# VHH binders against O-phospho-L-seryl-tRNA:Cys-tRNA synthase 1: the designs that were tried, part 40

Target 1, 364 residues: O-phospho-L-seryl-tRNA:Cys-tRNA synthase 1, of Archaeoglobus fulgidus (o30207)
Amino acid sequence: DFINIDPLQTGGKLTEEARQALLEWGDGYSVCDFCTTGRLDEIKTPPIHDFIHNQLPKFLGCDVARVTNGAREAKFAVMHSLAKKDAWVVMDENCHYSSYVAAERAGLNIALVPKTDYPDYAITPENFAQTIEETKKRGEVVLALITYPDGNYGNLPDVKKIAKVCSEYDVPLLVNGAYAIGRMPVSLKEIGADFIVGSGHKSMAASGPIGVMGMKEEWAEIVLRRSEKYKNKEVELLGCTARGATIITLMASFPHVRERIKRWDEEVEKARRFAAEMEKLGIKQLGDNPHNHDLMFFHAEVLYEISKKAKGGRFFLYRELKSRKIHGIKPGLTRYFKLSTYGLSDEEVDYVLNAFKEIIEKYS
Key: E = the ipSAE of ESMFold2; O = the ipSAE of OpenDDE; V2 = 0.75 times the mean of E and O plus 0.25 times the DockQ between their complexes.

## First folded at step 22 (VHH)

Design a10 (from y6 with S31D R98A S102D; framework vhh_surovatamig_d1; at its last look DockQ between E and O 0.39; V2 from the best seeds 0.00; counts 0 for: pae E 10.5 > 2)
Fold by OpenDDE, look of step 22:
Structure a10 (fold): chain B 364 residues (1-364), chain A 119 residues (1-119)
Amino acid sequence: as target 1 above (364 residues)
Amino acid sequence: EVQLVESGGGLVQPGGSLRLSCAASGFTFSDYSMSWVRQAPGKGLEWVATINSDGSETDYVDSVKGRFTISRDNAKKSLYLQMNSLRAEDTAVYYCAADTGDWEGFDYRGQGTLVTVSS
């Protein structure tokens, strides 16, 4: 009965359908009973084949799609398939650690596109172009990665312009949409990207770990190459990916996910309203302004000052919010924190805002 | 650079006592509330106690109330934790923590000091 404002959880709460599916398919190899060809994506009952080959590509705006064990596996699969000796990947400085680690694992050199300074922390097409150009002087750039949005600030870079930049330099683009796919409308084709990945457990109301991967048709023969010995197995997917509870809950929630992204404008307005009210309290929303995503990062000097003297110190905010049945701010955070308003009712938004107001007043 | 150095940990029997100390440097110690946190084997970081900047107020996790006492000496830039009536469940690495404004959580803590409560 808590209000949850944790960005990691707001988009990942299971639907009732998914919860019911979880009870039925909780056994890890439950789906395998129906696998007759040795390929997850070829299972017809339950309708996994239809989901992966028809529904998901349409949803992602791509030609070919797969389900993976999280977005991180999808990113690695792409990077590894494109990796060459002494090759480079260019990615934004706001990238998730899993993007960076995937590149390391794939044996790629990494060049980071710098973010702008406080308070914007933006990734610009210009800086992207410059980084690609400079990196090409050092070696072959086999891939570019953009985080859309980033998980720290909720910034939405101009991915269309970035895609154009990449195309001009003949560099394929991977969009990390872990906090986009399942929350907002996103299309690989509209962006002009080569790859797109998402997170089922972050943003598609599924049991994790589970992710989605989309690509242009021209990349399928490379990324989804088959084993020499096991001719039906895709090498980069290790022959089989997310099965059991993860894929079933993803599918169960999918109708709901498709509908809720149509209300994205409402979610954006909700976030903007929230940020505006927080500003009145002396708490500044950093990053894009106006903000265009439910994930927000705040700078709260007022709360930081309170924490210097308040009982509980830096933990006072967590405890005050917990006592008011609000979950999502990590213990120990006061000066800087991130939250999400995704899925909250107007009443819940008001409740959270009032909580912050009341807390500040209490310690004033 | 913020530096916190914990000491005083060791092996103690159930019902025993220990006093932990933390030496702080690299920031205005007297301006900040200070905390003890602990990490038991296989568990995450847990808040234990906090004392405000001037020492006038203290707070504790429920499980240690009446047994632990947090105190500070601002002149010596030191934080203390008197632990009495120790229990097996108190076994953990104990860290001194300051709120330095880092949004990553408890990044500014010392190396910790190990407290083992065992018969």
Scores: ipSAE 0.017, ipTM 0.304, lowest interface PAE 6.2, mean pLDDT 92
Fold by ESMFold2, look of step 22:
Structure a10 (fold): chain B 364 residues (1-364), chain A 119 residues (1-119)
Amino acid sequence: as target 1 above (364 residues)
Amino acid sequence: EVQLVESGGGLVQPGGSLRLSCAASGFTFSDYSMSWVRQAPGKGLEWVATINSDGSETDYVDSVKGRFTISRDNAKKSLYLQMNSLRAEDTAVYYCAADTGDWEGFDYRGQGTLVTVSS
């Protein structure tokens, strides 16, 4: 009965099929009982082979796909496979912290592409180009990364133009689609980038941690390089990745996920309606305008002014929303917060909007 | 120039009391919710208590509720924390902060005052 607007959760709610699969397959490394070759991606029953080699490449618009233990491990695998001593990665300032940490773990130097100022916080192709050019003066740039969309503002940068910029500088591009793959249509080939990653638990209705990784065929030999001693094992994946509940729930939810991305226009219209109604309440939507994703970031000066006098201070919003069975805005946030409308019915969206309206009126 | 100056820290035995003060200048003190935050040795910053701009509402972290009292005097531009029934786990540097509703985005923060609770 609770409405959850946490962007981390709205695309990750398990399907009934995934819940049933979890109960049936959830013990240990359950799929390994059916492995005959020592390769996760070669298991035919349950149909992991078909999922990885047939369904995922079509879904991601790529030549080669794998599953990983979260999108963060997919990003690390790409970064580590391309890493060289003293080399650089160029990544957007809106990146998720796991992108930055993955680069550090890979031993790469990091150059951040600056975002624009309030209220847009955008990553522009021009700033991307400038950062690549300046970084090349300092050392070899082996990879660029763009977050599409970012996890704070929900901005969808001009990723096709950024991919062209990277191509002109001869730098491969990794698209971090953790909030896109499984929510909206996305294709690596249409973007023109080299790698794409997604989050099963954030956006593909799976139990985490699980991620998906796609690439152009020409990168497979590098990223999926095999062990010299264990010639069937892919080094960057430590041989195998998701071996239990996580891959089973991802696969069980996948038919639903493949269908739901077809309704993306409805999700965008829902988010735009939500943002427009919030603006009538004095709560400004930051980032892209018009907004093009379900994840939204708000500057709510009206709620901040209330918090100066309200009982509970900065916690008043959390308490008021919780009393109305709305979860997903962290305790203590008032002036700035993010939320997601993904997967909510029109009635649930109206309920959340009315809650904000009632809260503002209560403290008027 | 904006200044927040904490005072009143020191060494106290378990079960004892201390009163922390924070003197504010260089901004309109009565416009801000004010908070006390603390940092224990080897730990991150922890929110302790908040008082709204006119002093009519307060809130506390569970571990100090019933033992600590936050107050303010807008005429004197001062914030206070009365700490009773002190425990070893209350040992920390205590900071006065202007509260913007963003846990990590305090507009202003003082240099802190050390409270040590030890036999």
Scores: ipSAE 0.000, ipTM 0.313, lowest interface PAE 10.5, mean pLDDT 89
ESMFold2 (binder alone), look of step 22: mean pLDDT 82; pTM 0.825

Design a11 (from y6 with E104Y; framework vhh_surovatamig_d1; at its last look DockQ between E and O 0.01; V2 from the best seeds 0.00; counts 0 for: pae O 10.3 > 2, placed apart)
Fold by ESMFold2, look of step 22:
Formats: C-alpha cells, sequence, structure tokens
Structure a11 (fold): chain B 364 residues (1-364), chain A 119 residues (1-119)
C-alpha cells in the first residue's frame, strides 16, 4: 500500500521466484554443495555455469561474463588488472563515488571529464576526447569509464560516440551500467566498448551485493588471469565471488528481468509524462531533455520557498509525502531531489503527481 | 560573506539550563528558516530544532521537546536556543545553520559552541 519512488529500490525488488529460491538456497555457501572444480562459474547444478557462460553474455552483448560481489568489485577488478605505476583513468564527472574510490584503490591517477552546465549536466564525446588528449600529456591513460546512466540526473550519454573516441585514442572503455542492465536493453557489442558492469540488487531484481561483468574476449587473459600457484583460481575474483543468496536470487529473477527490459520504452514514456506534469507545477527536471531513463532529478524552487515558512522547515516535504504513504525522498530535501517511476502503474504515478499538486496548493 | 557565530556554551550540571545565541551576518536573515544542529564527540550531525523565517512555526527532535525552545529576533539577526533540564546526552558542539536547500546537509559556517553536561 506504500508507494516507493527511491531509484535505489525500484529496480531491485525481488520476484516471487527469487523469494522462493532464497528459501531453498539462502545459506551462504549452499551452492558450493555441488561444486566439483572449485570455481563458482563451473557449477552446473544449480545451473550457474549455463547462466554465466551462456545466458549472461547474450544478455550483456559480450564475449565473456562473470558474477562479482557488487558492481564495485567488478569495476575494481578491471581497474586493478589494467593499472600501471603512475597511470591514469579518465572517468566522467557524473560517476558514482565507488568508481572514484575503486580507481584510488587501484593506485590510478584520475582525470574527470567535465559535465556541461545547468540544466543539462551532460557528458559529451567532445569533452571526453579533450580530457583523454590532455591527460595523455601527463601520463599513460590505461582506461576510460563512462556512467550510463549516471545516478544523479539519469543522463544517458552518447556512449557509442564515446566508445569511438576511446577507440581512436587506443583507450579501453568501461561502461558502468548499474542503473541500466536489468531495466533497459544494453549491449556491449552495440556500444562498441570493452567492459560493461551491472548491479544485480539495483537493477536485476536480486538480493545483493551482486554484480555482473562483461568484456570482449581479448580482455579475458588479463582480467581473468589465473593464479600461478592455484591454477584454477582467477586472481581478481579471489577464486569465488558470490554467495548462495545473491547468485540464486539473480538467477531466479533473470527470466523476469530479461522480459521486462523489452518494455523499456513504456518506462521512458511514463517518466516523461511524470516530468512534464511536474514542470506544470513549477518543478524543473534537470539533465537530458527529453529524458531517457526512469531516474529523474528535479529542481523545485517552489518547494524550497514553501520550506522557508512551513512548519517543520526543510522537513515539511518528507512529512507531507509520508502522510500520503509515499516513500523515497529523504527527510530534509525540498529544493533538489531525485526519484524513479520504474515499475509504477499509471494510477500510482497519478497519485504521486496529485500529492505534489495538493502539497503546493496547501501552502499557496 | 555569510557568517554564523555561535556562543553561550559551557559546562553545566544535569538538570541545568543554558541559552545559546547565534549572530548572523552577510545575508538577509529574515528570508531563511534556521536550525540548530549538534554533534556529539565522535558522532554524526543531529538536527535539533527548526524555526521558520518569521518565527511563527517551530519544530523539534523528539528527544528535546518540552525542554528546548528555539527563537529568533529578525531585527537583531539573531537565533537562540533555550535549553532546560539538560541531560548527559545533550553534550555536543551546537551549530546554527540556515536552510539553503543544500542537497547534502545543513549550511553551517561557525566553529559551534560546546555544551558539556556532567556531574
Amino acid sequence: as target 1 above (364 residues)
Amino acid sequence: EVQLVESGGGLVQPGGSLRLSCAASGFTFSSYSMSWVRQAPGKGLEWVATINSDGSETDYVDSVKGRFTISRDNAKKSLYLQMNSLRAEDTAVYYCARDTGSWYGFDYRGQGTLVTVSS
């Protein structure tokens, strides 16, 4: 009965199939009862091998896939594999903090591709090219990273052109698709990039932390290199990567997730209708226009002005939404907030829109 | 330049009282809601109380309701916190803050004023 508009939650709700699988397989190492080779990705019952080696590469549009303990582990594995002394990574200014700290942990210097100004905050291929060129004057650029979409504005940059730019400079490109894979169709091959990562618990209806990682065949020798001493163990994955609850729920939800991405255009149109109605209330949608993702960021000057006089001050919006059983905008936010319409019915969207309208009218 | 200067802290026995003041300058004080926030040693920042721009509405965190009173004097550009029936858990550095709609927190600028409640 509670409507949740938190973008962190809207793509990660478990399916009923995943809930049932969790009951049977939820013990931490339960899938290892059937392990014969000492590697998670080779377990055939439950069919982890088929999932990782057949289903995931098709879904990601890549040659080689693995499952990791969250998208952050996958990003680190790629960065650490390519790291060299005094080398650089070029990443967009809209990146998730875990991309930045993963680069620091890998010992890489970081160059940020600047975003454009208000209201778009876009990452352009031209700024990517300029940053790569300038950074190469300072040292070797071993990797570029683009966030697709970013978790601030929901922007979907022109990732195909960015991939072409990176290719022209001989820099491999990692696509951070934590808010894309499992919500919208994405293909590494169609993008023309080198690596793609996703978040099971953000966008693939799985219990987390769990991530997916895809790459071109040529990178497997480097990223999936094996231990000299423990020759069946992949160094970057520390042998095994996922626990029973996380991998089993990811697999159990996967048929549902594969089907739902086919209806992505419907989710985009729903988000655009929501944003258009918010604009009529004086609440401006920032980022791509027209918008191309379910995650939206708003500049709500009208709500900030109300907060200067309302009881509860900056907490008034949270309290008004909570009283209407709407969750997902954190206490204290008025002037700027983000939300997601993913998976909401048209009736639920209209309910949330009417709540904003009623709140503004109440204080007019 | 925006300035917020807190004063009035000190050492007080449990059950005692203190009155905190905040002197504001460099902005139109009467155009902003104002808050007191506090930070106990080694802890995160906690919202304590808020007063709207004309002083007609106030609100408090549950743990201080009935004990603390926030007030403002827009002519003097000053914010106040009257703290009565003080308890050990009220020990903290207290900051005054204005609400600018910041995405990630409270707009506080001063050093704060230390309140220590101990026997």
Scores: ipSAE 0.166, ipTM 0.668, lowest interface PAE 6.0, mean pLDDT 90
Fold by OpenDDE, look of step 22:
Structure a11 (fold): chain B 364 residues (1-364), chain A 119 residues (1-119)
Amino acid sequence: as target 1 above (364 residues)
Amino acid sequence: EVQLVESGGGLVQPGGSLRLSCAASGFTFSSYSMSWVRQAPGKGLEWVATINSDGSETDYVDSVKGRFTISRDNAKKSLYLQMNSLRAEDTAVYYCARDTGSWYGFDYRGQGTLVTVSS
């Protein structure tokens, strides 16, 4: 009965259909009884084949798609398949830690595109180009990665221009859409990217871990190469990925997810309204302004000052919000925090805003 | 708003044929698997046939295999059910249904069209 404003969770709440599916398919290998060919993507009943080969590619705007055990597995699969000795990947400084770790695991050198300074923290096409150019002097750049949006500030970089830059340098682009796919309209083809990955449990109302991966047709032979011994198994996917509650809940929620992304403008307006009201309280929204995503990052000096004198210190905000049945701000945060308004009703938005107002007044 | 409208039902003699149609609107038709389901008098809802999003795959309940054919025209946003060699047991209200992509879930269905097979 709590209002949840944690960006990690606002897009991952299961639909009723998914909850029912979970009860039926909760056993870990429940899908395997229907696997006759040894390939998850070839299962006809339930209609996993149709989902992976028809519905998901259309949804992602790509040629070839797969389901993975999270976006992180998808990113690693791509990086590993393209990795060469002493090769480089270029990725934005706002990248998720899993992007960085995936590159390390794949044995790639990493160059980070710098973000701009306070208050914008933006990743620009110009800085992207410069980083690629400089990195190419050091070695072969086999991949670029852009986070869209980033999970820190909710910034949406100009991915079309970035894609163009990558193309000009003959570097394939992977879009990390963990906070985009399932929330907002996104298309690999419209962006001009080579790869796109998403998170089912973050943004597609599915049980985790589960992710989606899309690519241009030309990359399928590389990323989805098959084993020499087991001819039906794709090596980068370790032969099989999500084959239980995760894939079933993803599929169960998918119709709803396809519909809700059509209302993305409403979610953006909701976020902007929230940010505007927070500003009246002296709490500043950082990053893109106007903001274009439900994930927002705030600078709250007023709350920081309160934390210096309040009982419980820096934990006062967490406690005050919890007592009001609001979940999502991490314990100990006061000066800087992120939150999401995704999926909240107008009433819930007002409730959360009023909570912040009351808290500030209480300690004034 | 998602809308499914069935047509083509009627009275037919045993051994006869009938073609049902369903007009879809309010969603991207070509992105969804579609199904026909039926409800006989006094019985529960029964799955009849499913076709995937691009029409490349079909599935049928055993009792209608070889007699019924499900098809679709994505350009016209239409679903069809060709029913041949009809039997008395096929008498039911037939519904067009949008498939959820899960093992047995339909999130939308039409008002239905009555098919009566009688001598």
Scores: ipSAE 0.008, ipTM 0.255, lowest interface PAE 10.3, mean pLDDT 92
ESMFold2 (binder alone), look of step 22: mean pLDDT 84; pTM 0.853

Design a12 (framework vhh_surovatamig_d1; at its last look DockQ between E and O 0.01; V2 from the best seeds 0.00; counts 0 for: pae E 24.7 > 2, placed apart)
Fold by ESMFold2, look of step 22:
Structure a12 (fold): chain B 364 residues (1-364), chain A 120 residues (1-120)
Amino acid sequence: as target 1 above (364 residues)
Amino acid sequence: EVQLVESGGGLVQPGGSLRLSCAASGFTFSSYSMSWVRQAPGKGLEWVATINSDGSETDYVDSVKGRFTISRDNAKKSLYLQMNSLRAEDTAVYYCARDTGSWEGYFDYRGQGTLVTVSS
């Protein structure tokens, strides 16, 4: 009966349909019993072929889609396919660590687009353009990456303008939508980028690790290139990817996920109300203002000052929230923390807000 | 360069017979198991028969047992499929394949195929 406000968890709770599918299909190679062609994406029962080639491209607004073992493997597949000796990737400073590490693993040099100062910490199209321009003086820029939204501040950068900037420099753009796809409406075609990736377990109500990858048709020959020896096997996918619980739960949850993104405006309204009420308590929301995502980052100087004198010290906030059955803010955080309101009822939002109010009053 | 060239397909009436041939080059033919695989119009690839490297062991999909016979001639680097009592459901493009010990490997080493049409 815990209220969980961890951004990692709020978009990934399994649907009842996914739980039932897990019971029926939970063996790790169950889908392979029905494989007649040696390609995961060609299995028709269960209907993986329809999901990958019909449902996903429509949902992502792209020409070609695949599933991967997490968004991190999708990012690596794109980076590795485009990598050249001494080449560069340009990526935002708010990127997830797995984006940076994937670029290192692909052998790419990395240029970071700086974020703005407190309180916004934003990635601007102008800084993106400047970084591409400067990096091209050092070597070939084969790819740009933008995190949409970032996993710390919940900022949604102007990806349409960033895509236009990248196009003007002839640099393909990868949109990391791990906290977007499955939570909010998103379309690769509407953005005007080249690649999009999402996380099934973070935002599509699936058992992980599983990710989705979408691209323009023109990139399929490169990213989905076949093995020289095993000519039906796609090299970057090591032939096959998700083959059990992860793909089955993703597919089972998908009808509900497709429907829930249509209610995104309600989730944004809820987040903005939560942030406004936190402001009344002296807890300031950092990042986009007005805020446009369920993931929020807070500067709570009041809670830090309490931690210096409270029993339990830096752990007082965690203990006070846990005693009220609220989970999701890591032990030891006081001055800065992030949370998500995704999927909470109005009553649950009010309960969490009242908990913060009570905690501050207790130590005043 | 591994090359496999199928031949012997054609139009045949139900109950008729046809013999398919496959000429192999670019590898040591006698060291590999070989298979026949078929693809009916609008269907996926179906395994038909396998023969081991010296011809001492064969195996068949149930739908062709007693009607089809796989054989090989290692001196001629050739694989054969004798098809008797043909049915409309046997209509397909037939491919010979170097057997990699797994079903999915059949796509890696096939030629253009030879079309068998069984119709009245």
Scores: ipSAE 0.000, ipTM 0.084, lowest interface PAE 24.7, mean pLDDT 88
Fold by OpenDDE, look of step 22:
Structure a12 (fold): chain B 364 residues (1-364), chain A 120 residues (1-120)
Amino acid sequence: as target 1 above (364 residues)
Amino acid sequence: EVQLVESGGGLVQPGGSLRLSCAASGFTFSSYSMSWVRQAPGKGLEWVATINSDGSETDYVDSVKGRFTISRDNAKKSLYLQMNSLRAEDTAVYYCARDTGSWEGYFDYRGQGTLVTVSS
């Protein structure tokens, strides 16, 4: 009965269908009973084959798709498949830590595209181009990665222009859409990217961990290469990926997910309204303005000042919100925090706003 | 430069007492809530207690309520933690920390820590 405004969770709440599916398929390796060929994507009952080979590519706007154990596995698979000795990956400074770690694991050198300064923290096509150019002087750039949106600020970089830049430098582009796919309309082909990855448990109303991976046809031979010994197994996917409650819940929620992304404009308006009201309280939304995503990052000096005097110190905000049945702000955060309005009703939005107002008044 | 220096840690038997001290410098001490945090071996950082800027309000993690007392002397720019009825599970490195509310990390300023070992 809590209102949840945690960006990690707002897009991942299971649908009723997914909850029912979870109860039915909750046993580990339950899907494996139906695997006759040794390939997850070839299972016809339940209709995993249709999902992976027909529905998902259409949804992602790509040629070839796979399901992975999270977006991080998908990113690593791509990076690892393209890795060469002393090669480089160029990625935005707002990248998720898993992108960075994946590159390290793959043995790639990493160059970060710098973000702009407070309050925008933007990743620009110009800085992207400059970073690629400079990095190419140091070695071969085998991949570029852009986070869309980033998970800190909810900024949506100009991915189409970035894709053009990458193309001009003959660098393939991977779009990390962990907070996009399943929330908003997004298409690999429309962007002009080579790869796109998403998170089922963050943004596709699935039980985690689960992710999705899309690519252009020309990359399938490289990324989805098969084992020499086990001819039916794809090496980068370790032979099999999400094969239990995760894939079943993803599929169960998918019709709903396809429908809800059509209401993205409403979600954006909701976020903008929320931000505007917060501004009246002296709490500033940082990043893109106007903001174009449900994930928002706030600078709250007023709350920071309260925390200097309040019982519980920096933990007072978490406690005050919890007492009002609001969940999602990390304990200890006051000066800076992120939240999401995704999926909230107008009434819930008002409730949360009123909570912030009341809290500020209480300590005034 | 902000500095926090903890002292008072050591070895104590279960049921014993210790008093930790923290000397603060490099900032307006009386303007900030201060906290004690601890890290047990193999565990993450845990909040223990907080005292507001003027010392009028205190808060504790449930496991130490009734046993630990946080206090401060703003004139001396010092923070204290009186620990009574110590238990084995209280074994940790204890840090003095300034509350900043930052989204980056736990605390932007904390001391080097002082080790408290509770063992029979």
Scores: ipSAE 0.024, ipTM 0.350, lowest interface PAE 5.1, mean pLDDT 92
ESMFold2 (binder alone), look of step 22: mean pLDDT 84; pTM 0.850

